# Designs tried in a protein design chat: VHH binders against DNA replication and repair protein RecF (recF). Part 3

Target 1, 363 residues: DNA replication and repair protein RecF (recF), of Pseudoalteromonas atlantica (q15zz5)
Amino acid sequence: MKLDSVQIRNLRNLQHVTFKPSHGVNFILGINGSGKSSILEAIHYLGFGRSFRTSKHKNVIQNEQESFTVFCECLEDSTTQRLGLSRSINDTVSVSINGIKGNKVSDLVSLLPVQIFTPQSSDILLGAPKLRRKYIDWCLFHVEHSFLTCSNAYSRLLKHNNALCRKQQVGYANPQRVYWTDLLAQYGSELTEFRNAMMTRLIPLITSNLAQFLPEFCVEISYYRGWEKGLELNEALTKSADRDYKNGYISVGPHKADVRFKISGKPAQEVLSRGQLRMLVAALQLATTQCLMSYTQKTCIFLLDDVGAELDAAKREVFIDRLLESNTQLFVTAIEEHQLEFIDKYQNKKMFHVEHGQVREES

## First folded at step 4 (VHH; framework vhh_podentamig1)

Design c09 (from d02a with D33E)
Fold by ESMFold2-Fast, scan of step 4:
Structure c09 (fold): chain B 363 residues (1-363), chain A 123 residues (1-123)
Amino acid sequence: as target 1 above (363 residues)
Amino acid sequence: EVQLVESGGGLVQPGRSLTLSCAASGFTFSDYEYGWYRQAPGKQRELVAAIYGGSTLYADSVKGRFTISRDNAKNSIYLQMNSLRPEDTALYYCAAELYWDFSGYTPYDEDYWGQGTQVTVSS
């Protein structure tokens, strides 16, 4: 789905901003503090329900205001949809879809697939397994209707089973505990089937992207489901039950899953330079836009924040070119125009200048 | 202010029915998934029923007897309790949880809890 217009009110230093982006690539220029990252933050709220810069919604609301609002008109297959999100200082959220209030944030974000590349994006490779699971789960959320329900059920069951392990009031052989553990295994197995299917779709796309982005390396990609190979989840849970009861948490299952990247038997993050890791991340994120395009009729909105500081000009150009080939709508921030010297080759583009919280489209 | 307020508890004879209600305010009701928990005297709090989108989960001891439902228009969740037994005697709590783990910024940290409503099943 592509943004036809964006309206932002009282978000950071953006008091009242309205602009009509290109369906191709949008270059947003301005010095640090001008509001360019705040524009991406507003779009990010529509796609994730939250900021990529802070966990505290209050910090996003303009000083002395009680709320911020982000509204957009989106085009998909010649149909226009009107989407809006407001968040107040009292931590209430209001979501509007085509004039109807009271929608879930998940309803809004499911309509508008948004991805972001920032200086922190390498954390998907360098950080905890949780970030790599979220990479898979973002794809599943947008591709599989029943994924969210399954994932939420598993999380609740895990929380409850962990509580039963922590409070030693109920023994590990108790039939009530066996009931909850069996239910955990059922939802965990279903969640794992979703992730296995998604990894089967993503690996060929990532590998194809890497052939262009890192042709000198052979990156082996594998999915670790979160428990011992050769066992069903219920068997693994039974095998770990005594240890889990002693330690106060469930130690096996899809909440321990990971995606592993190896080069010649070594973790890719130990072999690749900082710039090469960014290309691997770019290949991963490009694969998600390609996967969404191939398995749904939806296109992705892609946010590139501070890309001029992350990637050299040649790598930046290749990344942008490949995203546009996947019919992605791009928003790219830069401090100076010289960071975008390759832009003259793009026909479906717009340039916006941001200064003191105001946006001006370049003629 | 975030509030979950339970009601509908009381003293009831074995084999009878009760409907518990939980009214939510101070947050976006439809963004949360809901559950009912109970705590009997001298025992740990346990999950009784939960609703996630269109799917429901039940404790084995209440399966087939209890039904959880939600009404987004009224910002309420309900627990219909049929064929009540003395062992169902407990303080019943409503809980709200927000989790979808797709954003990279999961809000999976804690549930909002009500004060509880007492259900006593005795002759």
Scores: ipSAE 0.302, ipTM 0.717, lowest interface PAE 3.8, mean pLDDT 84

Design c10 (from d02a with F27S T28I)
Fold by ESMFold2-Fast, scan of step 4:
Structure c10 (fold): chain B 363 residues (1-363), chain A 123 residues (1-123)
Amino acid sequence: as target 1 above (363 residues)
Amino acid sequence: EVQLVESGGGLVQPGRSLTLSCAASGSIFSDYDYGWYRQAPGKQRELVAAIYGGSTLYADSVKGRFTISRDNAKNSIYLQMNSLRPEDTALYYCAAELYWDFSGYTPYDEDYWGQGTQVTVSS
């Protein structure tokens, strides 16, 4: 699905904004502080249920207002879908789908796959393993219908098994402990099978993208499932049980999984400059849109915030071209048109100017 | 933010049935996964049943006897307890965990908890 119209109310400096984007590429121009990143933030809420700039929803609501709302109309084949999300100052969220309220955030975001590339996107590589798991899990959520249920069951079982370790009231051989550990192993193995399958799909796509962004490097990509090689998860849990009981948490399993990137045997983050890490992230995020298109025929909405800070014009052009080849709808922010010198080659494009929280389409 | 209030506990004879209810307020009910936990005197609190979208899981000791369900229209979670045994005697708690998050798995995620409802199975 592609956005046909977007309406934003009381989000940052955007009091009331309505615009109709192109199904191809949309260039959003304005000086820093004009509201251009806030437009991307609004679209990001529709695809993730959260901001990419802050963990605190209250900070996104315009001063003196009780809530913000993002509403869109999307075209899917012959029908128009109407999607909305509202966040209030008292930390409640409201999701509307085709006029019906009370939907889950997951219902909304499953309809509207959104990806984002910002100056902070290198945190996927520089941050904790959790961010790399998030990368895989976003792909799984959009490609595998049963992933979220499995993932949530594993999280609940992990939490319960951790609590049993902390309280130390029941020994390893207790049948009740064995029962919960066996369930943890069952759901953890299923979750790991999802992730293994997804990595098998993503690695060739990432490698193809790296040929354009980092041709001078041979990046080795591997998936660590979260426990010792050669063991079933149930065996690993049994082997670690003494340590886990002593430490008060489960130390092995898919909650410890990671994606590793190496160049000549060294972690990529130790070899690559910050700008080169941005190019590796671009290759990773391109792979998600390509994977989604190849395996589900769903299209992605892609947000490019301030790409000029880290990528030269030639790399930006390749990035945009490859995203459009995956039938994505793009939203790209820049201060001035000349920073995007390749713009003229795109026919299905729109230009928007943002000034003091107001949006105007360029004729 | 979600608030949970349990009800339906009481004194029952072995072999009888009880239905526990948990009313949720404060946040969007459908954005949370729910579970029932119990704690008997001198024992650890244990997970009894949980519901995740359309999937459920149960403790081995209650499997086949207890059924967890949700009613989104009433913002309520239920635990149908059949063929009750003296060993089911405990304080029963309702808990809610946010359903939606791509951010990975943490061992120390916080839940919202009710204050509990007492179930006593005795002749």
Scores: ipSAE 0.299, ipTM 0.706, lowest interface PAE 3.8, mean pLDDT 84

Design c12 (from d02a with S30D)
Fold by ESMFold2-Fast, scan of step 4:
Structure c12 (fold): chain B 363 residues (1-363), chain A 123 residues (1-123)
Amino acid sequence: as target 1 above (363 residues)
Amino acid sequence: EVQLVESGGGLVQPGRSLTLSCAASGFTFDDYDYGWYRQAPGKQRELVAAIYGGSTLYADSVKGRFTISRDNAKNSIYLQMNSLRPEDTALYYCAAELYWDFSGYTPYDEDYWGQGTQVTVSS
């Protein structure tokens, strides 16, 4: 599903913005501080339920306002879908789907797969393993219907088992503790099978993208499931039980999983320059849109923020071209039109100018 | 302003039933998963039952006897407790737990807790 109209109220410096994007590529132009990144932030809320710029929803609400609202219309065959999200200063969220309120955030975000590339996107390579797990889990959420239920079950069981380890009311061999650990192993194994299957789908797509983005390097991609090779999860949990109960946390399982990138046996993060790391991230994120097209009927909305600072003109063009080949609806921010010298080759495009929190479509 | 208020506890004879209710206010009820926890005298708090998505899980000691349910229209969570035993005597807590749905939830994030309701099973 693609956006046919977007309405934004009281988000950052955007008091009231309405525009009708192209199903192809949308260029959003304006000086720094005009509100162009805030437009991407609004669309990001529809696909993630959160900001990519801050963890504090209150910081996104316009000064002196009690809430912000993002609303969109999507044309699906002969019917119009109407989707909306509001976030209040009290940290409450309201989700509307086709005029019906009381929906979960997950109900909304499952309808609109959104991905983003920003200056901070290199954190997926340089940051903690949880960011790389989120990369896989985003794909699973959109491809595998039962993934969210399994992931939530595992997280809850992990939290409970960690609490039992900390409080130490019964020994790790106690039948009640064994019961909870067995459930943890069951859901953890299921979660790991989802991730193994997804990595099998993603690796060939990433490798294909790297042939164009980083042809001078051979990047080896592997998935570490979070425990010792050769053991089932229940065996690993049993083996670590004494240490875990003494230390107060479960030390093995898919919550310790990671995706590893190596070049000639060294971490890619230590070999690649900053610009080359950005190309690796671009290849990773392009793979998510290709995965959706290959294994589902879903299309992706892709947000490119401040691409003039992060990718040179030739690589930016290649990235946009590959995204459009995956039938992606694209939103690209830039300061001035001349920074996008290649835009004239795109047939399905629109251009928007943002000034002082107001949006105008270029005729 | 965020509140979880438990009710339905009390003194009950072994073999009888009780239904605990938890009323939630001050936040978006549908965004959370829910659990019932209990704390017996001299023991630590333990998970009794949880509901997440369309699935439930139960402690071994209560499986087959207790049933957790939710009513999104009433912003309420219930724990139906059948065939009660003296060992079920505890303070029962309702908890609203952030689930992972791109909201940023992690297993270590803060949850909302009720004040607890006492259940005493004795002759």
Scores: ipSAE 0.140, ipTM 0.624, lowest interface PAE 4.8, mean pLDDT 84

Design c13 (from d02a with Y34M)
Fold by ESMFold2-Fast, scan of step 4:
Structure c13 (fold): chain B 363 residues (1-363), chain A 123 residues (1-123)
Amino acid sequence: as target 1 above (363 residues)
Amino acid sequence: EVQLVESGGGLVQPGRSLTLSCAASGFTFSDYDMGWYRQAPGKQRELVAAIYGGSTLYADSVKGRFTISRDNAKNSIYLQMNSLRPEDTALYYCAAELYWDFSGYTPYDEDYWGQGTQVTVSS
């Protein structure tokens, strides 16, 4: 799905902004503080229900305003969709799909696959395993209809089983405990099957991208499902049960899953420089857009914020070219046009200038 | 302000029925998976039933006797309790749990709990 028009009201320094992006690449130019990152933040809300800059929605609402609103018109197979999200200072959220209110945020975000690359994107490699699981789960959310139901069931069962372990009121062999642990194993196994299938699709795409982004390195990618190899999840849970009950939490399962990157037997983050690490992240995120296109025919909206400091012009050009090859709609921020010296080669592009929260299209 | 208010509890004879209701306000109800928990005297809080997406989950002890349902238009969730037994005596809690976290972000930071409604099954 491609954005045909975007309307933003009372978000950061953007009082009232309306623009019509290109279905190809959109360059958003302006000095720091002009509002260019706020435009990407607005689009990010449509694809994630969240800001990529803050966990506090109140901080995104323009000072002295009661709410912000992001509205878009999208094109999918010659059909126009009208989507909107409004967030108020009293923490209510309102989602509209084609004039109908009462929709879930998940209903909205499932319609608009959005990915983002920022200076903080290296946290996927340097941060906790949860960020690498979210990388896989984002792909599954957009590809597999039953993934969300399975993932939600597992999360609920995990919280309940952890609570039972913490209380230590009933022993592991108690029939009620066994019942809940068996259900946890059932849904955990299903969740793991989804992730195994997705990693099988993602690894070749990532490897192909790394040949372009880090050709000097051989990066080994492996998926750890969250428990001992050779055992079924129910067997692993039984094996760990005494320790889990004593410690007050379930220690094995897909909530412990991780994606590992190694170069010559060492963690990639110990071998790669900061710039090289960013190229690995770029390869990972490019793979998500390629995966959606190849297995679902869905296209992605991709946000590139503040990439100049870590990626040289040649690497930025390669990244943009590969994203466009996957029929992705791009939004790229930069301070000045000369920072993107390669832009003259793109025909399906638009240039936007942002100053004091106002947007104008370059003719 | 977030609020979950349970109602419908009371004293009933064994074999009778009760319907518990939970009214939600102050958050986007449809974004949350909903569940019923109970805590009997001297015991820990346990999951009774949950509804997530189009699916339901029940504790073994209530399977076939209790039915959970939700009405998104009324911001409400219900627990229909049939063939009640003395061991069903407990304080019943409504809970709203955030259900999607694939993005690395969630729109809300915590799960929400009601104050509870007492159900007593006694001859």
Scores: ipSAE 0.143, ipTM 0.626, lowest interface PAE 5.0, mean pLDDT 84

Design c14 (from d02a with Y34M L57Y)
Fold by ESMFold2-Fast, scan of step 4:
Structure c14 (fold): chain B 363 residues (1-363), chain A 123 residues (1-123)
Amino acid sequence: as target 1 above (363 residues)
Amino acid sequence: EVQLVESGGGLVQPGRSLTLSCAASGFTFSDYDMGWYRQAPGKQRELVAAIYGGSTYYADSVKGRFTISRDNAKNSIYLQMNSLRPEDTALYYCAAELYWDFSGYTPYDEDYWGQGTQVTVSS
C-alpha cells in the first residue's frame, strides 16, 4: 500500500500536520529539531505500532496534550484504506481501520509494510540476536499468512514450558513434560522452516546488494536455527531437558536462532568500521523490500533517516535508486537540498520543508 | 471494540458440574490461543486450561475433570467442569493471548482478558 495522505496531531513538536506524499520518493528537509524525524516517527507508528526513538509512548505525546494521533489514507489496488492510531498519556491505544474502532495494533501493522534505516540500524549487527531474528520475522510477518498463528503458538508454548521448568513440582510427571516439549518442537520446527525458506530468498539479494555497498569484502551469511546441528528439535529438547529444568527455561529452539555475518572467519562487526557496518545494514534492509516485491508484489514504505550523513552521496543515490526499483514509497530526511541534479532525475517525487513543527510542500 | 464476555458461573454443590462460555468479538479469533485462568481470594492467578493451536492443556489440579473446547465459527470457547470441589471456588477468566512476536515486531505481546465469572462450590 502507498500513503496518499498523512495527518499527524500532537506528536512531538508536530501540533497539526497534514500532507500528501508522492507514491515515489519524498524528501523531507529541515534543520535538526524542526520535526522531520518526527514525521518518520509518525509513519513508523502506523507500520510498527511504536516509536523508533523511544520505548515510552508518553514521551512522543506533545507537551501538555493528552494524546497523539496518526491517520492516513492509503491506496491498495485502487481502493482507499483509512488507517488511524492514537496513544494517550494513560497508555491507552486506539486503532481505527476504515471507520471501525477497537482493532489490534497487529491488525494495523499487517496492512502497512514499513522499513527503516537510521544511524541506530547498526544495532542489527552490534546488538543481541533478537534484532537479527526481528529482521527475518518482519519479512515472514508480511509474506506468510500462517506465520502469525505459528509464531503465536510457539511463543505461548515457550512461556508455558518455561513455567513448568521453574515450578519444579513433584506432581509434573514425565509424560506431561514430553507432551509439552513435543508440541513446542512441532511449532518450533514449523517456525524454523519458515525462517529457512526466507533466508534462502534473502541471502542472494543481500549478496547482490553487498557487491555495490561493500565490494571490498566477502561477507558470509549463515542462519543458526537455535539448536545443535544434526538433531531434530524434539531430540535437542530431550537432550537439554534436565539442564532446562535446573535453570528454569528452555535453552534450545528458534527463540535462540541467529543470523551470522562473517568476513574471513571473523564476525563482521569486528572487521568493519561503523560506516561499513551501516553499508551492510543498508544491503540487508534493501533486500527485505526486494524480497517483498519479488515474492508478493507488495510494496514497502521505507523510512530513510540519515541525519548526520552516514551515507556518502554515491551510496545514498544507489540506495534510493534500488529502493525505488522495488516499487518502494520512500521518505528521506535531509538537512539541506544539497545535490539538485541527483534529486532532479526522479520524476515521481515531492519536497517538504519542516520548520518549527510545520510542513510546507515545494515543487 | 475488543471484548471477551464470560458466562455460566454460579453457586453449585460439591460433585456437580458447570459449563463456562466465553464469547469473543472485535478481533480475528482464529489468530489467538485461548485459555481459562482462575484466581481464588488470596491466591495468584493460575492457568486452568488452554488451547494452543490444535492441542489442549490442563493444570494438574483439574486434569480428568475439566474439558476445554473451541468453536471458531461462533468465536467462542467453553470450559466443562465436572466433579467440582470447594477448592475450585474462584473467579474464572477467559483470555486470548497473542505472543506471535517473541522477536518484537509488535509494541508488546497482546493479551485480551474478560471481566471474569464467579464459580462458588459450597454446600
Scores: ipSAE 0.014, ipTM 0.307, lowest interface PAE 6.7, mean pLDDT 82

